# Designs tried in a protein design chat: VHH binders against Uracil phosphoribosyltransferase (upp). Part 34

Target 1, 214 residues: Uracil phosphoribosyltransferase (upp), of Aeropyrum pernix (q9yen3)
Amino acid sequence: MVAAVRVIGGETPLARYVLKVLRDRTTGFPEFRRYVRIAGSILAVYIAGELGWVEEEVETPLGAKAKELAPAGPVYLVGILGASLPMVEGFASMMPEARIALVAARRVEEPGRLKIEVYYSRLPRMFDGPAVVLDPMLATGKTVAEAVRLARDRGASKVVIGSIIASRQGVEYISSLYGDTPIYTLALDPELDENYFIVPGLGDAGDRALGVEP
Below, E stands for the ipSAE of ESMFold2; O stands for the ipSAE of OpenDDE; V2 stands for 0.75 times the mean of E and O plus 0.25 times the DockQ between their complexes.

## First folded at step 16 (VHH; framework vhh_7pa5_2)

Design u1 (from s8 with T50A D59Y; at its last look DockQ between E and O 0.01; V2 from the best seeds 0.00; counts 0 for: pae O 11.0 > 2, unsure alone 63.2 < 65, placed apart)
Fold by ESMFold2, look of step 16:
Structure u1 (fold): chain B 214 residues (1-214), chain A 129 residues (1-129)
Amino acid sequence: as target 1 above (214 residues)
Amino acid sequence: QVQLVESGGGMVQPGGSLRLSCAASGFTFSSYRMSWVRRAPGKGPEWVSAISGSGGSTYYADSVKGRFTISRDNAKNTLYLQMNSLKPEDTALYYCARTYEWEETWEGKTTEYEEYDYWGQGTQVTVSS
């Protein structure tokens, strides 16, 4: 049912160690924030394969030549405020020239519907390179889908989604709208609870990252 | 790694012309928007002109419109600024800068601005009679 989903927890034990720390109810907010950052760095390693690269020759101190890779052009990280901030920082630490775009959304109550409103954004006028949409929790997928739409409407050549934990339901929602958009996540969990939290999940990523005790 | 080197400045009389060049290396030049920015003595930086990565779109400050022309040669990794009808107030150190264009929206109100992540050393333009 899900399309183009890569679950990093199945590829490296380091991702599962990070998940152990983040899922643990006893992890305090300084550690939680630190490990959200580390998760962002792990995502950068795996998502790099989706980005554009060109060969570039370098000369070593020995005077020998080697062909290596450099970014083909701009790379944009689209952070969904607010729990994504440490994750964006962790990703950016691996690709320091990546540009940081921001989206902030709020829930708008409507009978029988979950509706979100983007009330703040800082986006390139045109995405002249790939966009990586980062949200620690891909729960319902509604805010992530809006960020994907904004990037595509501004000409993004490629959009990739990165999360720490995605729900099955959130992945299915994204696939229904953007079935060709790859999703990278450390874990894929089976369901959402009545409050739209991912289960087993890790609780409220925003509260835990901002210093609210779980 | 990223390097921008300006050249072509000098002394000219009012009404004269100069052509500035900026040699770019260490990045895929054609993928990036580029700008010229100048700094007059005792003043802060002033944006002059910008050009899209492909060269298809150009932009100018009101103070230079009709007199200056920005262009690029992506095969040579070079940015240019043709400056005609020069005035004493054009006297400044001219910088080449790699540029990102941003749109910030708050509750439906939009502001646009540019971000510069790399600058050259500058080339001096002096207009005096």
Scores: ipSAE 0.574, ipTM 0.814, lowest interface PAE 1.5, mean pLDDT 90
Fold by OpenDDE, look of step 16:
Structure u1 (fold): chain B 214 residues (1-214), chain A 129 residues (1-129)
Amino acid sequence: as target 1 above (214 residues)
Amino acid sequence: QVQLVESGGGMVQPGGSLRLSCAASGFTFSSYRMSWVRRAPGKGPEWVSAISGSGGSTYYADSVKGRFTISRDNAKNTLYLQMNSLKPEDTALYYCARTYEWEETWEGKTTEYEEYDYWGQGTQVTVSS
């Protein structure tokens, strides 16, 4: 099964404008961070279609009844620290009721291999609804895949991925593991360089968004 | 364009020695952990040895520990494997392999095993009397 990929930049000029600002090497971290947040908000609009909704009747100030939609249950955002922070905030601004989960990982050198371990996580014991995994850069796909795994293993009813830029390789990797996981991205870029940066991409999302270069 | 080219293989008698080399190009060599992996006919790949990007840390499979020595020259973009006291069981195609991570800047972290992303064509080592 191949994961469904929706490239939002092909559907709305606003997404392309957001990408223009983010891809521009002259964009400073304040503006970069702002537009990462906007990207998160845009993703929320589209990913909302993947989430469960129920019809709910409300009474307006005129005393009339109207039927609209409410979330069927809790929605979880899973952010990978730290470039996803403004992205998560952007998404959450559109769905304030969403619960926010976080994951951070580090390198551990072991005999014969480099192991990456999750050294911090704020996850529910069990997900009582769908999980939206948010990462600005879906490069190799491995980090996102781990988040997907964690959500699935903890009972998420559905997992959806949101990124600003996804690579072909990243999408393929996710598809190889979780073909039933939809991917929403503002752009799909054709390749990774030798350092696993998306090309043309936008550089290092963490450095640019957070204003800290380790 | 990432390239790995192994050399130095050959046929030796038991107890003999060989020194393998791997010429790397197309990436920042010092930023990646490198490994030697070998494959015997009809068998899956077997990890042999690994070395950190800086060369400060080395690792060996139990089967080769004390006999093999991994090293690297980052100025020459070259990985080495000194093989001493060779045994028939060491007969295999030996590959140079790059890990799926840039040690200095990699952000795509997961708890899953990181596979090697690039391999050379391999160099044949045959140990036979």
Scores: ipSAE 0.005, ipTM 0.259, lowest interface PAE 11.0, mean pLDDT 89
ESMFold2 (binder alone), look of step 16: mean pLDDT 79; pTM 0.796

Design u2 (from s8 with D59Y; at its last look DockQ between E and O 0.74; V2 from the best seeds 0.00; counts 0 for: unsure alone 63.9 < 65)
Fold by OpenDDE, look of step 16:
Structure u2 (fold): chain B 214 residues (1-214), chain A 129 residues (1-129)
Amino acid sequence: as target 1 above (214 residues)
Amino acid sequence: QVQLVESGGGMVQPGGSLRLSCAASGFTFSSYRMSWVRRAPGKGPEWVSTISGSGGSTYYADSVKGRFTISRDNAKNTLYLQMNSLKPEDTALYYCARTYEWEETWEGKTTEYEEYDYWGQGTQVTVSS
C-alpha cells in the first residue's frame, strides 16, 4: 500500500507563500520561526479531516440550537524535537485541546547505515486516539518512521504525518513501512543531497527555526 | 460541557463496602481513560485506580489493590469503584477524573505519571467505627 500524500502547496497560495518565506535563505530566525508556526496551523486545518469528530448541539446566545463538531476523543501531537517546536505550537493553536507528546532523536552514522536513536521521549503509555507526527522536514523518513512506530506500538487509533517539506525518498520510505499512514506536506521535493538534506528544501530547519547551531 | 458527577459515598464501618459511581457527560466517554482519585483532609490528591477507555486495562494503587475494583459501563457513560474491606485510612473525598497517562524517558530513565483534565465534585467516603 502506498501512503496517501497530500501536497497542500498545490491547493492554497498561502502554503506557497509560507514556503517562499521559509525557503528564502535571507529569512532570519524570528521570521522563520513564525512561519514554521503558521505552517503548523495550516497543517492542522487539513489534517483535521483525518481526525475523529462527533456532532454536538449547542445553544447560542439567541436561544437557538446549532449543530457543530467536537473531537471524538483525545488527539495527540507527536513533535520531533527541536525543529518541530514552533510547528507543534502552530498546530496546537488550532486545536488547543490536543495533547503534546515529544520525541528527541539523533542520527547516528554507522558504516553503511544511518541509525536513529531516540534519547528522550514524552509519550502516553497508551494513545487514546489518533496521533499526528510533526516534523518540518521529512528527509530520509527514518526519524519520522520511528515516531510513527512508537505511536502505533502504543495504540494510536490512527497515525498521520505532517511536514513542511517532504522528499520523494522520505515519502517512499514511509510508504514502504506504513502504507496506511497519510502524509500531509506543504511541498514535495524531488531529492536528497549527500548529506540527506532535502533539495531544494530550506536548509536545516532546526538551526533556522531555533537560531542555534549545535 | 464535560461533566463528572460522583455518587455512592457515605459512612461505613471498617471492613464494610461501598460502590461509587461517576456519571459522565459532555464527551465521548469510551474514548477516555478514567480514574478515581481521593483526597484526605490535609493531604494531597492520591491516585486510586485507572481504567482504559475500553475497560480492558485496569490499574490500582498498592494501597487499594485487592480491595477495590474499577469498572465502567460505556453504554451508560458511568464509571464505578467497588470498595471492599474498607479501612479508616480510606476516608477521603473521592473524585472521578478524566485521565491521560504519560511515560517520559530520558537516556534510559523512565518516569510514568497520570494527568487529569476534568474532575467531578467528589463524593465523601468515611470509614469509622
Scores: ipSAE 0.292, ipTM 0.648, lowest interface PAE 1.0, mean pLDDT 92
Fold by ESMFold2, look of step 16:
Structure u2 (fold): chain B 214 residues (1-214), chain A 129 residues (1-129)
Amino acid sequence: as target 1 above (214 residues)
Amino acid sequence: QVQLVESGGGMVQPGGSLRLSCAASGFTFSSYRMSWVRRAPGKGPEWVSTISGSGGSTYYADSVKGRFTISRDNAKNTLYLQMNSLKPEDTALYYCARTYEWEETWEGKTTEYEEYDYWGQGTQVTVSS
């Protein structure tokens, strides 16, 4: 079930330092935003291994030749609007040529059921390269799953998910629908509370990143 | 560094032909859609034609259908536009552009548009008797 997730906090102490800052209730919104951006950059380093690369020979100022790597083609970042904005910027700073797609969703009022509605999207007509779906908080997984579906329906043969904190429930939900879609997250937390917040989590990532107190 | 360099423009009389070329470097050419876009004097950019990365799909503006042919040679990293039966209204600066196609949906209503992230310098085509 959980085998589809890669937890970056176990691979680098930098991820745990970023998590310390983001989880700390005393971290103010300017610093919170800054570290969400840094988390996005860390995710780019780890997610790069899922993307397509080609060898490219370059000549140094010394006239010597070296083989390095370049993207094999288009790369698409799919930002789930609200809290993902600083995270998308941090990721994009590591891959400046990546194209940014957008999805905005809202909760639909249905008693006893969490349902979401995508009311705005800006997506490639065809994903002719890998798609990276970015959401700081993979809580229930419902919005992320819809973004994955939209990318796959538009031809994406490779979709990767990046989050700062994922819940076990969210990972299991995604895995049940898209078992071939890797999830990269800085932390994997055990549960959701009654309001679908990840526990221990970091609170409301959108409110904290955008200067709105919970 | 992505580079797109157009060539092959010039002066022709109505009914004449020209072949435009665009040399691409700094990216995996075969992985990207490419377009020709033109800008006539006093006008904004006008989409002319688009070709898929493989070359398997081609699309044309109504104003050029049957007269222009877009093609690519992925082994040579080159995009082409064969222009036949040229008319004075084809006079423009012709650009080679790397292309993304987008769909924007708001509350169930969809608009489609193209985005060009890299352009060449353009090559001038002038059709005059």
Scores: ipSAE 0.564, ipTM 0.803, lowest interface PAE 1.5, mean pLDDT 90
ESMFold2 (binder alone), look of step 16: mean pLDDT 80; pTM 0.808

Design u3 (from s8 with E114Y; at its last look DockQ between E and O 0.96; V2 from the best seeds 0.70)
Fold by ESMFold2, look of step 16:
Structure u3 (fold): chain B 214 residues (1-214), chain A 129 residues (1-129)
Amino acid sequence: as target 1 above (214 residues)
Amino acid sequence: QVQLVESGGGMVQPGGSLRLSCAASGFTFSSYRMSWVRRAPGKGPEWVSTISGSGGSTDYADSVKGRFTISRDNAKNTLYLQMNSLKPEDTALYYCARTYEWEETWEGKTTEYYEYDYWGQGTQVTVSS
């Protein structure tokens, strides 16, 4: 139960076409990778409404003036390595001046709980604009939550999450921690399996996007 | 289209002062960090100073601390560098640059660096005699 979740599959048939390709077990590399990139571009169209814009006047080849919009300042994409790589590039192709930040995390055990550890990051020292956290699969939400925390700790006053498929559990987890953080996803699936994969999902997005096969 | 135009350079004796200006256009100036970067003859670029979009945070290279002051006037879309107590080693082409500050961390080891996506043409500062 998240008031800030937007499921793009209900808003455009193009999102459902992309999902058909990505969910299909017979879709191979590089077609899978190509459609992860397309999903990123679709997310950019929908997430753009959360970002800051200013009016700018331009002169057309006819000598007439028109007022249009430009980004109000820096925009940061925070990619969770590695399955997010094509998705980040697809998003960035729509906003070419966006800065690309990176987070790599692993699960690590500690007494009383399983914890996420960021072992590599490339982040702005301060976010001087909105941050868009991108992860193709919002499963448990733990890694995404850590990326959101890092952006907020570095001054991002606006954080938005983009995913291809989110689980209900992952959305609930994010909402419990960051209720003001909008989540945009192409699909919202009902459950996780015993290995925390999203069901029906699309399998292992990392393996399928980066050229690793079962 | 982003434009940065530096001015205010010239020749000055050691111990003298100059004030550099950088006129910015084509973007929301107040939203971006800005830096002065200099290039001495035969050397690569050297970071001099950086200021936050609001002007509330500044930082300086050790070689210029206490002598140079970075500032900005967001109403005029202008970046400034006040240079006092100039030395011959301050002789360089001074650039205004739009700046991003990055922190890269690998297993707890941190490196900081700057990214400059737009530069001006530079203004020459010569400290001699």
Scores: ipSAE 0.698, ipTM 0.861, lowest interface PAE 0.9, mean pLDDT 91
Fold by OpenDDE, look of step 16:
Structure u3 (fold): chain B 214 residues (1-214), chain A 129 residues (1-129)
Amino acid sequence: as target 1 above (214 residues)
Amino acid sequence: QVQLVESGGGMVQPGGSLRLSCAASGFTFSSYRMSWVRRAPGKGPEWVSTISGSGGSTDYADSVKGRFTISRDNAKNTLYLQMNSLKPEDTALYYCARTYEWEETWEGKTTEYYEYDYWGQGTQVTVSS
């Protein structure tokens, strides 16, 4: 099964504008951080369709009844640190009751193999609802895949991936492991460079968001 | 609006029994893990018991294990705590709370804890001769 990929940049000019700002090398870290947050919010709008909702009737100030939707249960955001921080915040601003889980991972270089090591996690013991894995850059897909695995293993009812930019390779990797996991991304870029950076991408999202010079 | 209303508390003699109830509203009750937490005078909150949304999984503090039973009726949006063999040490204000269970792992070291986002007003349980 091939994972469903929704490229939001093809659907709304706002997403493309966000990408314009983020991809621009001249964008400073304050603005970069801001627009990463905006990207998170945009993703929330679209990913919301994947989450469970129940109809609820409310009484308006006029005494009339209206039917609207409420979350069917807990929603978890799984942020992959640290570049996802503003992204998670952006998403959470749209769904304030969402619970925030965190995963920090590092790349361990082994001969001929890139290994992902999770050295920190704050996760529910058991997910009582869907999990949204958020990482600005879905590059190789290995880090995101690890987060997806953790969520699935811990009973998430549904796992959805949100990224700002995904690579073709990353999407393929996720699809190969978790074909039933929808991927929402603002852009799908064609390739990774020798350092596993997305091209054209936006550089190092962490460095740019945190204002750190490599 | 999320509402939790506890009831069933009272005064009992040591060895006695009480059944607490918690009426929940304003959310999909069956979707959430629920807990009982108690607070004795001059002490901080103490976790008593937790039950999964479906009711299929339960957990108890060592201090109440074997004496207390947590249950729920999702059709009635009600949480229960059957308390048997009550002791003076069980005297406390008992709260029901909507619950999330977390695991935090740092470099291989794991800590588990419950997080509560909504509480009731509590029901008083007094065990005294």
Scores: ipSAE 0.516, ipTM 0.812, lowest interface PAE 0.5, mean pLDDT 93
ESMFold2 (binder alone), look of step 16: mean pLDDT 85; pTM 0.833

Design u4 (from s8 with E114K; at its last look DockQ between E and O 0.52; V2 from the best seeds 0.59)
Fold by ESMFold2, look of step 16:
Structure u4 (fold): chain B 214 residues (1-214), chain A 129 residues (1-129)
Amino acid sequence: as target 1 above (214 residues)
Amino acid sequence: QVQLVESGGGMVQPGGSLRLSCAASGFTFSSYRMSWVRRAPGKGPEWVSTISGSGGSTDYADSVKGRFTISRDNAKNTLYLQMNSLKPEDTALYYCARTYEWEETWEGKTTEYKEYDYWGQGTQVTVSS
């Protein structure tokens, strides 16, 4: 189900240019990392509308007053360790006072299915403002869903997801658990392959961003 | 711009009381956790107390529990610290600070800590005969 998804590639040519670079199999390691960062900055522009803002009056060097906007309170970015790091930095560069939380997860064996285990986290004790969960690839949605759960369990009343590429399957999974959680992504792709990679996708975002050879 | 201004310090005899104030401006005060932190002469900073944005949750260092009360008036953008039964050991420069609380967990083991992104200039409290 697609109801909570905003596809940025349909709204600006810049997102399509970023996608061209990231999807291109020939894009090398430093360029890939750079454009993951750029994607994070684009997401910040679009996700800003989900965050709370207040008018704030300032005095200019001329002694005149002007009304502008400031964040209504704390904003938290939740980065899933690995591939999200450049993306989180790109987002944070647009909102410098945003706080950065971190989650590292792995799959663990359970009877009948694999389960996600968070083995490291740095999270606010309480989310005193909105949380933005950032993962370049919303594939099956399982790790993102766990990050959303952690934020909600710690009091986040508003959670937003940002990704570079989301799959239909991943969006449906998130919607089944957290139907009130908006998803912003540069692209929405139709399929996952047998190894749960998004197709056409961009390959392994972690490997390409960290300079790991296949 | 975020501004925090402490006041209400002074000299008091052991057993006495003081009420500190912190005037906040340049941000939505009610959205943020706030703390009092103190620095005694020649010592590093010591956390004293923290209060949630709404005022509904408070916490205190063991050394001041039962003697100090943190409060806030969100309509006046003001943080308070009521200090009773003051001791010479409470002598310090007291700061108002905007606060984030963190938990870091590794393989099930949790450590808590606080982050302060803006501080006031401090107000001196001296407890002496």
Scores: ipSAE 0.675, ipTM 0.856, lowest interface PAE 1.0, mean pLDDT 91
Fold by OpenDDE, look of step 16:
Structure u4 (fold): chain B 214 residues (1-214), chain A 129 residues (1-129)
Amino acid sequence: as target 1 above (214 residues)
Amino acid sequence: QVQLVESGGGMVQPGGSLRLSCAASGFTFSSYRMSWVRRAPGKGPEWVSTISGSGGSTDYADSVKGRFTISRDNAKNTLYLQMNSLKPEDTALYYCARTYEWEETWEGKTTEYKEYDYWGQGTQVTVSS
């Protein structure tokens, strides 16, 4: 099963503008951070369609009744630290009562193998609803895959991935493991370089968003 | 503004039953775990029960397991606690509380957390002959 990929940049000029700012090497970290947040908000609008909603009737100040939607249950955001911080905030601004879970992972270099190690996590004991895994850059897909696994293992009813830029390789990797996991991204880029950076991509999202290099 | 209002408390004889209610407002009720917590005279707060946002999962303290049932009606924004086979030691002020539960893992070490950010004023339950 191939994961469904929605490329939002093809659907709205605003997403393309966000990408323009983020991809631009001259964009400083304050503006970069701001637009990562905006990207998170945009993703929230689209990913909301994957989440469970129930119709609720409300009474307006005029005494009239209106039918609108409310979340069927808790929604969890799983942020991959640290570049996802502003992204998570952007998403959460659209759904303020979403729970925020955090995962920090590092790459461990082994001969011929890229291993991902989760060295920190803040997660619910059990997910009582859907989980949205947020990472600005879906490069190899390995880090995101770990987050997806954690959410699934802990009972997430549905897992959805949100990224600013996804690579073809990353999407393929996710599809190979979790074909039923929808991926929402502002852009789909064709390749990774030898350092597993997305090309053309936007560089190191962490460095650019946080203003701190490791 | 988040509001939690408990009701249904009272005085009952040992072996009796009570049903507590908690009316919630000011937030999306279904998005939150809810708990009952009680405080007996001279004692600290004691966790009684927790229910997931959807109501699909419940948990109980050993002291009340098999006697108490937590439930919720999300359409009515109401939390319930059915208390059967009440004992004198169940005498307490019962609070409903909006609940957060999580685990933090650092380098393989896991710590479990449970916190309550909002409480009601409580409803008194007295079990006495």
Scores: ipSAE 0.560, ipTM 0.832, lowest interface PAE 0.5, mean pLDDT 94
ESMFold2 (binder alone), look of step 16: mean pLDDT 86; pTM 0.842

Design u5 (from s8 with T110V; at its last look DockQ between E and O 0.01; V2 from the best seeds 0.00; counts 0 for: pae O 11.2 > 2, unsure alone 63.2 < 65, placed apart)
Fold by OpenDDE, look of step 16:
Structure u5 (fold): chain B 214 residues (1-214), chain A 129 residues (1-129)
Amino acid sequence: as target 1 above (214 residues)
Amino acid sequence: QVQLVESGGGMVQPGGSLRLSCAASGFTFSSYRMSWVRRAPGKGPEWVSTISGSGGSTDYADSVKGRFTISRDNAKNTLYLQMNSLKPEDTALYYCARTYEWEETWEGKVTEYEEYDYWGQGTQVTVSS
């Protein structure tokens, strides 16, 4: 099975405007962080379609009955630290009852290869519902793939990926490993550079969002 | 519980053929990349081949390229390795392994370095005259 990819920037001008701000090299970290949060909110609107819902009747102030939807069960957000922080908050603002899990990973570069090491995680022992893996940049796909694996191994009923920008390579990598994992992204960029950055991309999302360069 | 069970190994003469099978259970088979890895006596594990979850992408070690073919039947939760033109150097215990990561070169080539979270018990392949 090949992973389904939805490129939101092709569907709504708002997503393209968010990308305009984030891709602009002149955008400072306060504005960058704000729009990463907005991106998270946009992703929540679309990814919500992948989650389970049940009909629930409510009584309005007029004493009338209305039927609307409620989550079928707990939803988990899996944020990959640290650029995902505002992204996770943006998503959670749309689904306040979502539970937040965290994964910290670093790049380990060796001659001719890139490896990802997870050095911290805050995950439930067992997921009791779907997991949404959030990372602003789906570059090689290795970091996101590890988060997906962890969620799946811990019993997530469904895993969905949300990113601001995904590369072709990253999407292909995820598809090769987890073909049943839908990917939602604001943009799909064609390539990576020699440092594994998405091109044209938006640079280093962590540095730009957090205002700290390690 | 994740289980992987290899079969199809045996003794063959040089130039012969074997087809290995790996029966998978306890997980969504089609959602995972699968690999064959072999271990010869006194040597470490050697990556042989990897196939994507969908089966649409395959890769091979240089030592087996052109001779071995990896495939899968997701409806049967089974991984296969067709081995042709076998050589004495192919003698090893062959494992199927669930794969969660690959070593990536900048050229976009899959290297012989793979990460695996589950292994079978292995099936012995012996190539000898």
Scores: ipSAE 0.005, ipTM 0.283, lowest interface PAE 11.2, mean pLDDT 89
Fold by ESMFold2, look of step 16:
Structure u5 (fold): chain B 214 residues (1-214), chain A 129 residues (1-129)
Amino acid sequence: as target 1 above (214 residues)
Amino acid sequence: QVQLVESGGGMVQPGGSLRLSCAASGFTFSSYRMSWVRRAPGKGPEWVSTISGSGGSTDYADSVKGRFTISRDNAKNTLYLQMNSLKPEDTALYYCARTYEWEETWEGKVTEYEEYDYWGQGTQVTVSS
């Protein structure tokens, strides 16, 4: 099974507008952070179709009844700490009862190989509903793949990935491991540079969102 | 609107039994873990028992193991706590709560805890004599 990639920039000009702001080198950290949040909200609109829903009847102020939809149960957002914070908030603003899980990882230097280590997590003991893994930048895919593994090992029957920009290499890596895991991203860029930054990308999403430019 | 309403509390002698009920509405009851939590006079909240959405998995505090049984009827949207062999230290206000179970890991160190997003009003259990 091959992962389905949905590139939102090809579906709505609003995604392209958000990308314009985020890619622009002159965008300062308050505005960058704000638009990362907006990107999260856009992802929620598109990812909602992957989640489970039930009909619910409501009574309007006119006393009339209408059938609408509500989440079928818990929905979990798995934020990869750092730049994902505003993105998670933007997504959660569209689904206020979503539960927020957290993963923090660091790069571990090994000869000729990129290795990551998850040193902190806050996860459900069991996922009682679908999991949405959120990372603004799906570069090599290694941290996202580990978050997907953690959710699946804890019983998540449905995992969806959301990113702002994904690289071709990162998508291929995820597909090689989790071909049944859909990927939603605003943009799909062709390459990584020697430091594994996405090109053309937007630079370092964490530094730009958090007010640090090291 | 999510609503949880406990009932079935009362006075009982040591060694007696009570069955608590919690009526749930406003959400898909079978999709959520549920817990009983109690608050004894002068003490903070104490977790008593948790049951999975399907009812297939249960867990109990050491102080009540073998005496209390948690159950649920998903067709009736009702949670139960059967309390047998009651002791004076079981005297408390008992709450029904919608539950999320979390595991936090930092540098290999594991902490487990529960989060409750909706509570009932509680039902009083008094064991005396």
Scores: ipSAE 0.610, ipTM 0.827, lowest interface PAE 1.4, mean pLDDT 91
ESMFold2 (binder alone), look of step 16: mean pLDDT 79; pTM 0.785

